# Designs tried in a protein design chat: VHH binders against Flagellar brake protein YcgR (ycgR). Part 146

Target 1, 263 residues: Flagellar brake protein YcgR (ycgR), of Thauera aminoaromatica (c4kar8)
Amino acid sequence: MAELSTPSPASPAPLDGGRGDELEKFTLRGARQILQLLQDLITHRGLITAHTGGGHSFMTAVLKVDEERGRVVLDPSPDPQANRRALAAPRLTCVTQLDGIRIQFPLVGLGEGQDKGRPALFAPLPAEMLRLQRREFYRLQVPLAHELSCLLKAEDLARKPVEVSARVIDIGAGGVAVVVPTGAAEFVIGGTLPACRLALPDGEPIELDLEVRNLNRQTQRNGTEQLRVGLRFAALPRAADTRIQRYIFKTERALNAKARGGL

## First folded at step 13 (VHH)

Design W17 (from M9 with Y35H; framework vhh_7n9e_1)
Fold by ESMFold2-Fast, scan of step 13:
Structure W17 (fold): chain B 263 residues (1-263), chain A 119 residues (1-119)
Amino acid sequence: as target 1 above (263 residues)
Amino acid sequence: DVQLVESGGGLVQAGGSLRLSCAASGFTFSSYAMHWGRQAPGKGREWVSGISSGGGSTAYASSVKGRFTISRDNAKNTLYLQMNNLKPEDTALYYCAKQDYESGTFPYWGQGTQVTVSS
């Protein structure tokens, strides 16, 4: 029922902190994580759109992180008016993209000065950074040759526990879509399937709690019916998240190589 | 044709309780999962709770978990929502819905029953 109307991950427009609770899971607050992300922006020379409010913005970049003074150094705009607006603003909202990942963070207490004799803007390190990974919305179509499966723990129509081996048809950072024979189990939208087992090619099955998000009946060309079930990963441990990421990356890379005449 | 009729809403004080009912007809009630949703003034529809066809599995939105209990009586073709410890934020028009496996949506909704919680 609830639909989220956030700008796409690639959009330069700021995400309205809107419902702060909905963006909380994408928000970094660890000092080490914040420093690492800022360093990644420097390394990749990421262009940042800094919003000063009232529809005004300018292009900047992180030039340096000064850990000793607890601040970031930013490239000023060549437009003096934009710099004046920035300095007068109570807060900047900085938005950038890094390899399709949307990054957004506030800067408060902006000042001006010089870095190595060149004009620069500086602000205290942000206390939080939003990292809305495009991977959260990306879905890899699973190659049939991988025979990826997920063992679902559910209930049949007689309320008895049943285990169903489901074929995984797509996978992303946030969940999987699977297909099961019609009538194999009952799925309730919003319900949780505990302790399911996702089998990836490299290693032991991953034990996961899965939330049912959507259902679709499909009729195959041979006349058989199946259910497509959309499942969201609940409370995903970091080790499981890393392993799913590796599978997605490795498979994308292999598919890209195959499309270019690789094996 | 599918018909769903909600009842049991009303005005209650914060901390109070209400029990909603949904009378279903036009389909084999015992074969389908059923749901409650709500819509507060000026807001979109919010999913509240769901229950499997036999009543063995239930699900709740985080905002109502521990306070609301969904149940069903298949012999009477009736769905229930027991609402305890009501808050002003629970003020909304409450709808029941039949889960559709073909489209994965809720195409059949009742007219709703109004719940108003005073502070």
Scores: ipSAE 0.492, ipTM 0.830, lowest interface PAE 2.1, mean pLDDT 82

Design W18 (from M9 with A61D; framework vhh_7n9e_1)
Fold by ESMFold2-Fast, scan of step 13:
Structure W18 (fold): chain B 263 residues (1-263), chain A 119 residues (1-119)
Amino acid sequence: as target 1 above (263 residues)
Amino acid sequence: DVQLVESGGGLVQAGGSLRLSCAASGFTFSSYAMYWGRQAPGKGREWVSGISSGGGSTAYDSSVKGRFTISRDNAKNTLYLQMNNLKPEDTALYYCAKQDYESGTFPYWGQGTQVTVSS
């Protein structure tokens, strides 16, 4: 059952650090390595999802590493409640990606103040950072501009068939993660969604059988709830596998070109 | 605090039936998918069945599909597992479980109820 409850590596959901024997080889503990990775996040303008507990998270970025004071400086949320929750939290779990590599790290002892006259959040430098590069776990974050969707064939409360157009937020060789409004359909881990239709930019939608692997509830800034559903490709025809791989490679190349081109 | 209390286990002959119950408290039961797992002597925990928050979707491990039926009563905060045509290999401690939607893990498991199927 551990596999059914494990979030994808590209998911903003945190990996379980307490069961981290397998993850130890991907964990950076050297001060120089940590400083360099944080600087790389600044240079590439990496957007970070900071989890504050209680189902709450906000988007932030590393603005600066203050090596003299041993601190990282973070961009506060435009939502004052999110900032108050972050300051009250005993620990933040920060999740991001850099060049297809999943990066996760804890921050403890968050404070607030100003950096060069602008509001900022501060925390001591993390003692460890996870840098996970495994081909089998790689997931592409789908650009919002691609409007990638998957038509899910699911069931409602009365077990009556319902079709839900879900936005695809990440995709890999083994599956996709989608978001659906809370209450749109019924989902359960281990459940099968037959004959779903994945719309890629080129060609006809791909018809796929999907297995529900993970469920995460998210509250948006406007207070609405969405359900993030992790879906595994149950059986993938060779032609579909080729098209998905082509989309991933093409999109990754385009994203790398934009990042290196000064976007 | 999240609390899950299983009941309904016992000793039955092969081919017999049992109905397990799980009484849930400390959370909004109707908002969460619920699960049954089991652990046989000398084996790790294995997933048996799941049911969506409103009961509209269910899932079963292949070893129990067609023999077990999961259901729930959200008004009573109770999860059920109807077990038919029991086999000696179904002998295990049966647990009720709740996933934590935030972490995606299963940190909440009940104490379990013992099912013993004699040959």
Scores: ipSAE 0.501, ipTM 0.835, lowest interface PAE 2.0, mean pLDDT 82

Design W19 (from M9 with A61E; framework vhh_7n9e_1)
Fold by ESMFold2-Fast, scan of step 13:
Structure W19 (fold): chain B 263 residues (1-263), chain A 119 residues (1-119)
Amino acid sequence: as target 1 above (263 residues)
Amino acid sequence: DVQLVESGGGLVQAGGSLRLSCAASGFTFSSYAMYWGRQAPGKGREWVSGISSGGGSTAYESSVKGRFTISRDNAKNTLYLQMNNLKPEDTALYYCAKQDYESGTFPYWGQGTQVTVSS
């Protein structure tokens, strides 16, 4: 969807595979990079939450990378039932964090055996690993009172320029989600909207290029249709990044203070 | 009851051209953004190009920009991909896809059409 729900930093929930294109730039596919990241998890003794499907998971750790046999060695669960569920699963989704970086990877073909006389789980080396900084996927829900807007420069049916003022419904380090009336402009995933203007409080609008990443249509009770557009920041200058982060931190602090006070 | 049928692939020499077609049925074609993706053997599926519902906005993966042109004929419920100056790296199975406004993505429904570019 255009408006994405972001897991809290404490949540080990797997990221949606439907965001594959958006997460591609954070996905490691090189054998050397994968081996190094797995070794880093061993060195820092990173605890891994392994999701086996059906709402089931268990805690494990990478004990060893067997480069010669092309496999990882995992610490089995002390619960034999969890191990049986894992072995029966077509895929294990492993989620962990290293120095505030979220790491996620699949394991397919899980087996059971022994390593140096101790029970162990084995799986082939993953073909890919997601390495995602926490800030990249955090989204602040923008309070309605802030009336945050982004002036989009898009195209109509005839490829003619049109300007649309869109309401910003969430914002993060990597982009914004906006809502526009149906038919206000034409959008396509992968399309670039150049020289858009993001209006933040207490300053001139930030001029930036945006890439369309998600498109969701919603019909309200009164028959009014809204299009939710997920937009990624392209080539964001440091000064603009600083202003966006300041807005996010300031707003989060104000919301947290209000919540502690009640209502 | 969405049906997408890709065609137009084949064998071609480097520097050659092909035009792919996708015949759509089972939905109001003119109301949906449409996409082309491809998958080379042993690799994941990658997005190639997209076109908005009325054709006013288009997008391309960087490696094909300037060589490929996406277009649509809403009266004929057909999506096209004109591929010029083909390279061996363009060898892949090509798929068309319809925007899903509920999930916000575009799943590939068809069997695809094979494009093979020889050096």
Scores: ipSAE 0.626, ipTM 0.897, lowest interface PAE 1.5, mean pLDDT 83

Design W2 (from M9 with A59L; framework vhh_7n9e_1)
Fold by ESMFold2-Fast, scan of step 13:
Structure W2 (fold): chain B 263 residues (1-263), chain A 119 residues (1-119)
Amino acid sequence: as target 1 above (263 residues)
Amino acid sequence: DVQLVESGGGLVQAGGSLRLSCAASGFTFSSYAMYWGRQAPGKGREWVSGISSGGGSTLYASSVKGRFTISRDNAKNTLYLQMNNLKPEDTALYYCAKQDYESGTFPYWGQGTQVTVSS
């Protein structure tokens, strides 16, 4: 019996609420921790996908935290209809990422007004925030210069085998996200891609079975469509796990050194 | 606006067959993978089957594999579920679902069609 609506932990989609007991250990309820996390989102300009229900969402950001009044100030959508849906919704489910860590929180009691003469949305501080700190949920954004790829063994419209070289855009202990040209292969959430090959810079390609966890369409500036595919490692040998972790660690160190002035 | 309208449910005896349909509108049907889910009385929602945008790839829950067949007609904007050798445990409200590609979730659900299998 497969479950419906099981997105990749790195996707912008809300996690299943039926997993409350499993996610409890990642839930923050301390007022100070919540305030610190919201301030970190402001500092790092974290974009938030706010789900308003009924299949609707909009992009927002925390503009400020008003500790004195116990509320957050959010950037409204440029689409007035999206703002009306948000204000009518009983709750927003907000999803974002900070330093590879998935963050999710509810907002209830949304209102509208002005901040510094500009339209703004207001909500009481959330009573809880989910911060997935488990190793499987951490994702490294892969530098374009690394040209990391995964050779996918998939099927076309006629159910014939095809091989697609997909660019890896992020990687974690639990899986990868890749982009493929639209129409290059057919994907279904929950489907298994056997014997795919992940090419890391340090040695032979790693042969892996991958499970499709989520699909996102991207339209590029030139009008070309690409499909972002979230893929879970179905079974990961210890040697492969070690190589992936070593790549993540080395790349993080190099990126941190570069951010500090190219050390 | 996205609309999904299921039909074809009813009362059927164990060992019988039903064909469910889902009429889709408000989006480019041929561009999206489509799914069937079900919810039995007193139980949570269960995934049943999925089909890729062009129909080249299909997936089934182990409980229905070999008995159910998912298909689609992109010219008619219609999704189908052929259900054979029905069992009492297949009794449920059956839903058509569309994945939202940007979020990867299933926020678009139809109203459902009731399937009741008598022993």
Scores: ipSAE 0.012, ipTM 0.461, lowest interface PAE 9.2, mean pLDDT 80

Design W20 (from M9 with A61P; framework vhh_7n9e_1)
Fold by ESMFold2-Fast, scan of step 13:
Structure W20 (fold): chain B 263 residues (1-263), chain A 119 residues (1-119)
Amino acid sequence: as target 1 above (263 residues)
Amino acid sequence: DVQLVESGGGLVQAGGSLRLSCAASGFTFSSYAMYWGRQAPGKGREWVSGISSGGGSTAYPSSVKGRFTISRDNAKNTLYLQMNNLKPEDTALYYCAKQDYESGTFPYWGQGTQVTVSS
């Protein structure tokens, strides 16, 4: 079975839920680095998906960087409505890839005009750009047969401690995604869950602190709702990191071997 | 349709306080986590605080922790942000946001309320 997907940083969906502290070490903030990366996108004709919020997006490209005016020049959409939506948006989240590296950056203050007699969109240079290699965002889809769980220590409505056993559905170098019944505990993006316990197939549970990064509702086939919680490893000892990476490596290898064997 | 209306911003001197409000309508307010974010001129949006649907869990980045307090009144469909010991770097347009359980994050829906902190 081809159950193990080969993840790609080309996914058009924005990362980090608008925060980005997990991704800080991959964030470029130097003016020279930003200019160089934008120029690389021009040189390689990088196609960009620009998200205008509310599920709307359009395709664009960086046409040039105007260093003198501190602006980036973008290719407008052939769809006038997409351009009007972009100009009305307070922020664009731009997502692209360069040689298997995911690049994401915000643009604020979008305007329209002309460049060399052709319609163009203009925006100030971004203050930051995210650059992620595949390994940094890779998520292993956890086989159901592994029965991976994480005991979450969270709070209820009254800020009283509760413990929730959550099924781990994916895992990467930076965190896990788990599912819990709706209403099992109170979650909020940015919230910290201290002293949770991640149970891998081999060895004792790993005690670690987790930070909530995303919250999705999922409806099961029987109509019941689950909450999918994306969790970042807030504090990860070297020994724990080694065990997690070993599990990911071994499972990926086993799934790849099974996929080559067919269904 | 979802509507979020921010209010309570203004001009204050450093060390001052402001209380922001967000009036929500068009959805079951008590079923959604809620957030405050801000954007200074020429900068990207920054998360400021979050509160779970029932108010049992709150979150803050280190930049505002201890100075800002998020709260909600589910009976009044209103979200609050109490801002104390304001600093010039807190100058920004402040936005209220509803958790989007489809995308997994929170888009900013309102026009915002301007907070200006003079030195």
Scores: ipSAE 0.711, ipTM 0.920, lowest interface PAE 1.2, mean pLDDT 84
Fold by OpenDDE, second read of step 14:
Structure W20 (fold): chain B 263 residues (1-263), chain A 119 residues (1-119)
Amino acid sequence: as target 1 above (263 residues)
Amino acid sequence: DVQLVESGGGLVQAGGSLRLSCAASGFTFSSYAMYWGRQAPGKGREWVSGISSGGGSTAYPSSVKGRFTISRDNAKNTLYLQMNNLKPEDTALYYCAKQDYESGTFPYWGQGTQVTVSS
C-alpha cells in the first residue's frame, strides 16, 4: 500500500520585488480594484498561504472586507503558534490563486480579535495586490517597430463574419496578446477563432487557430478604449512554432544588445 | 450595483434536463460577455459556458460540450443555460458570472442555483 505522498503544494516563493517594471503592469493599486479582488477571494473561498517569514506559513482565507474600517478579516490558523508568528511578523505575504492567476499581496499591522464572536485576524487593507497570470511561457513585448499583426477571424455583433487586424503587443510560445478597437468583434473567453493569420517579419503569415483566454479593456492615454485579447495557440504546426521561437530569440537578443549599448 | 440572480435548479435524474436562468441588472447586459460557472462540493469553481455580448460566439469546456447550451436574451437581460443529458458529476451550485473588463477578474456572480443529479 504505497502511501501516495500528496506532493506538498510547494509554497510559491514570494515574488522577489526585483523585476520592478514588469511587475507594475500586474500590480493593482486602485482601492476599488483591490476591494473587488478581495471580494472575489471571499466569494471563491480561496485558500491563502500566508507567509510570516523564516520559511513559515499557514493557511488562511479572507473572511470579510471591512470597508468602513479599512481592514481585512482573515481566518486564524488552528495552530496557535502560527498565529503568534503571524502577529509577530512585520509583514505577512499572502499568496493565492484565483482562476489560475497567482495573486500576491502584503499585509502589515496584523492584529487579533473577534469577528462576530469568532477569533479572527485583522489587517489594514493591502496597498497593492499583485496579479500574475501564470504564463507557462515567456512573453516577449513586441517592439513597436516590428508591427506584428494578427488577422482575427471573428463575428461582429450582428453575427457576421469579420476580419480584424489586431496589433500584437506580446508573443510567447503559447500565444499572443493583441489589441483591437472596442466593438470591432465579439469575443468570449474559451472561444475559438479559426484560421487566423499571424504576420511575422520573416515571411508569410502563419495560419493558426486561436483560443481566447483573456479579455481586458484598456483605456489609452488619449481616452480611447481598446480591448486587449489574450490568445492561446490552439494548434500550432511545428514549423510555425519554430518560426515563432526564432523570432522571439532574435528579437530578445537584439533588445538585449541595444540595452547594453552595443547598438 | 451589479446583480445576478440564478434560478431553475433542482433535483433531476441522470439523463434528465434542466434550464437555468440568470436575471441580470445594474449594468448594460448587452455589452458584456456572460458566463456560467459551477462549484461542486469540495471542488473549485469551474466555468461551464460562455457567450459573447451579442450571443454570436459561445464556448464550452469538453466536459459539457454537446450537452449544455448557453443563450441570452438581451432584451430581457437574461442569460440561460440549457442542460441536457445530465450526469451525477454535474451536481453543483451553478452561478452566472460577469467579467470586470478592467481588472479581468470575475467579481460578479449570483448566489447560485443548486443542481443535483441523482444516479
Scores: ipSAE 0.839, ipTM 0.954, lowest interface PAE 0.5, mean pLDDT 88

Design W21 (from M9 with S62D; framework vhh_7n9e_1)
Fold by ESMFold2-Fast, scan of step 13:
Structure W21 (fold): chain B 263 residues (1-263), chain A 119 residues (1-119)
Amino acid sequence: as target 1 above (263 residues)
Amino acid sequence: DVQLVESGGGLVQAGGSLRLSCAASGFTFSSYAMYWGRQAPGKGREWVSGISSGGGSTAYADSVKGRFTISRDNAKNTLYLQMNNLKPEDTALYYCAKQDYESGTFPYWGQGTQVTVSS
């Protein structure tokens, strides 16, 4: 089961907030929202992995938010070298989790000093914080045996309406990834495909609007090209959301049962 | 090397119009979808518009829909953004970008062109 990991020294590199504009919708920029999220991290005593660049990181925590001075106070590393690297870095990238939600934010202008007689690191409040729901990252790899498909309503290269049956290769709460033959239709990131039909193994196809989020070309060993299309659910009725979640949980349970039964 | 050169920005009063251009070189322009994005002072990057390789499909952010028009001239390797009924909130650096089929997104390669809309 693919899930967001708890931050640790072995954690993967932080997500690149500069990747297109895909992460912008998950970015908090309001001062009140930033303050509330930082306070939530304090309340939950969450461990933060602070990345200083070059593969270096250390564990810290938010000790308090100083609203009057516009700064956050962090627990210094017990490793003096880690603190020196942090102070020398042009920015820190902080990664943590709150109730399975990945949180990432930059800190610029790190300083050191004392807070009520104890060593502390401090920095201005971040201008932005990334808040990614666990379900937004989680993608179930669809078993080939399920033959999940999505009928896309799009336009071909001559601007004529076309229906393309696409194979669903992964699915999550926020969308699906599908594969279509190269040239079957024209797609552009940000474009909306109306009234598409997602066929799940049980029940009627789900009619929904899909927004194009990413487009990758895949070259097979035989030189054949196909297009992988990442699609976001633009508007998802509660009943449809429930059916998708049910399919994901049921499939994961079945896959886990097969693995356990084989062992 | 991919090179994108934005131009056409400037200072304009609210309600005015500007036409941005992006001159592309270093790749087969007619084979790639193209995009416009912007970054306002103190804000993150915002996608504005996109156009497919042949111009058959276009997309717009809700904030600009009905006011902006994206177009392209594949013979001239040039992307355009016609901006009508400009508002102070349209003030930003505007960037053009090429579809990247390896990453699946569109990184901004150009230096941008500044648009400032006075109230």
Scores: ipSAE 0.643, ipTM 0.888, lowest interface PAE 1.2, mean pLDDT 82

Design W22 (from M9 with S62E; framework vhh_7n9e_1)
Fold by OpenDDE, second read of step 14:
Structure W22 (fold): chain B 263 residues (1-263), chain A 119 residues (1-119)
Amino acid sequence: as target 1 above (263 residues)
Amino acid sequence: DVQLVESGGGLVQAGGSLRLSCAASGFTFSSYAMYWGRQAPGKGREWVSGISSGGGSTAYAESVKGRFTISRDNAKNTLYLQMNNLKPEDTALYYCAKQDYESGTFPYWGQGTQVTVSS
């Protein structure tokens, strides 16, 4: 079913193909673009993690692009079992990075053979390749202890201006996801919320315009329904961007340190 | 089952007007924001306009802002798109769409209504 391309929400959906609409702007479908990107991977000898499903993966590389036959040549795993899994998989999900950009592409119809006398895996050229810049897609899950909030200026059902204090659940360079009580305000994807206030721990709230990018209904453990609102920063001042980035990095470091047993 | 049925499309000259309708059924219409999208020949589907569940908030693509007006009648379970000052670049199949709030995706749309704007 062809999904309507909504304006790409800033929230990187798990790269597992589910939120296809959000990633559309980052998806290459042009044959020339795909070929160029594959060639770049070859040139840079980029290591690729190939996911075969079921939690299994192996390391590979693009060895060659055969334009005449419309196929890509991959380096097989030294593990015969991994190769068997790859060949049995209906879809291979390839993940790599090039110049700090995450690249993901599916391969379908994997076969084995030889290239110049060496064992190789073959697949038709991917129909699409996802190219994601890390900075735009990284989302920090906000620790509950930080109590980040965003004051939303919206309208209620009666078209009366209302201010809603929303808890920030995740934050990235491009926006925030917040939760609000159901019925607290009217939202529409593509709508702008002007002069909102994002509260960070390091100082005064940041005033900014927000664009609604996604709406989700969530049921809490207690059975209460909430609305998750994905919001894009519509016009973020440089100083605000710096503050947000600093917060994200600082928080991430702290979380990682804690995870390593250092805190 | 969610059903969306678009109507009101047709052939119109540049500068002309059309009013599209979308009849919705199979869900509580008044509880959902509704959207219009379109697909021009050889192009992907693009977002055109949205309206909140109560109709208090609206949004428009930059390409249609000031020319198109989205509205709804919740009592009639109907979404509307008034299109004024139509341009040849507005030629497309127009779809009514509902978001799935659980997945956040847009799996629900109608068959569409064809709008053709001649030069």
Scores: ipSAE 0.849, ipTM 0.958, lowest interface PAE 0.5, mean pLDDT 89
Fold by ESMFold2-Fast, scan of step 13:
Structure W22 (fold): chain B 263 residues (1-263), chain A 119 residues (1-119)
Amino acid sequence: as target 1 above (263 residues)
Amino acid sequence: DVQLVESGGGLVQAGGSLRLSCAASGFTFSSYAMYWGRQAPGKGREWVSGISSGGGSTAYAESVKGRFTISRDNAKNTLYLQMNNLKPEDTALYYCAKQDYESGTFPYWGQGTQVTVSS
């Protein structure tokens, strides 16, 4: 059941630590373990996406752990508005990755000041940190040009079957994230979508069962509302797993080649 | 100002039944998926069940399938959990939760209602 609450390390959406027992085995609450993990983030210069609510986030990093004062020191955003939003937020949800391991932790009571004459953000040490390591949690952002789609078999308000063609925005060994128009079908976390069809560039669509893990609403620039649905592969034949891994590998290589050419 | 008020808990013998209610206010109830979770003493919170905004889709934790039924009345802004064939392992504080489309999950905001199942 741990997978019901676990997004990929590349997921833009944070995982809610209050969602039940299945996350407890991945949650660090020992003070020494928390300090060591924060120190590892400093050593590896891990970039952190800090979510401030309202769809807002900014990029930060742990600059220092002040063990004596029980606080963490963070790099402020170059955007003053992002820093104001962070300071006004009741809670920050921090998401990062080390060597394929997803790390997530809350910060409450954010303040601003200076560290050795430089602007800094300060927060009490988190009481818990989530640490997740599984191959199926890695996600590739799907290039828009690939036009990957998944035909979802879902239900409407009257529990009648409906089919929804959804655009795939990320994909991993464990699942996909898709976007659908708001109101296209009924979704609930934990719900199963049987016999969906995932279209990859090479070959026939893959028929598979999907389980809903996350639901986010996104407002497009034109005011249209979309639903982002995070979906886990409930059961995946070896042939399908191989095709998905091959697509991920080829796409990563192509993206890395373009990045090197641009450098 | 979102409010969720759970009720209907109590002490019941193993094999008995209880019906929990969650009265919602401060938001458009019919636009949100809703959930039930529980927390036993000394343990973390466990997801129990969910229902989509219009009631067309439901989901259940494996431990409660076939025994619990989630439902909603959008006209009354009320979520229900019918619990049958209760077991001592179902003893917990039960929470109602509203889908958070910002975070993608559901935080538990209510005070909960206590269910105690004796053997």
Scores: ipSAE 0.743, ipTM 0.929, lowest interface PAE 0.9, mean pLDDT 84

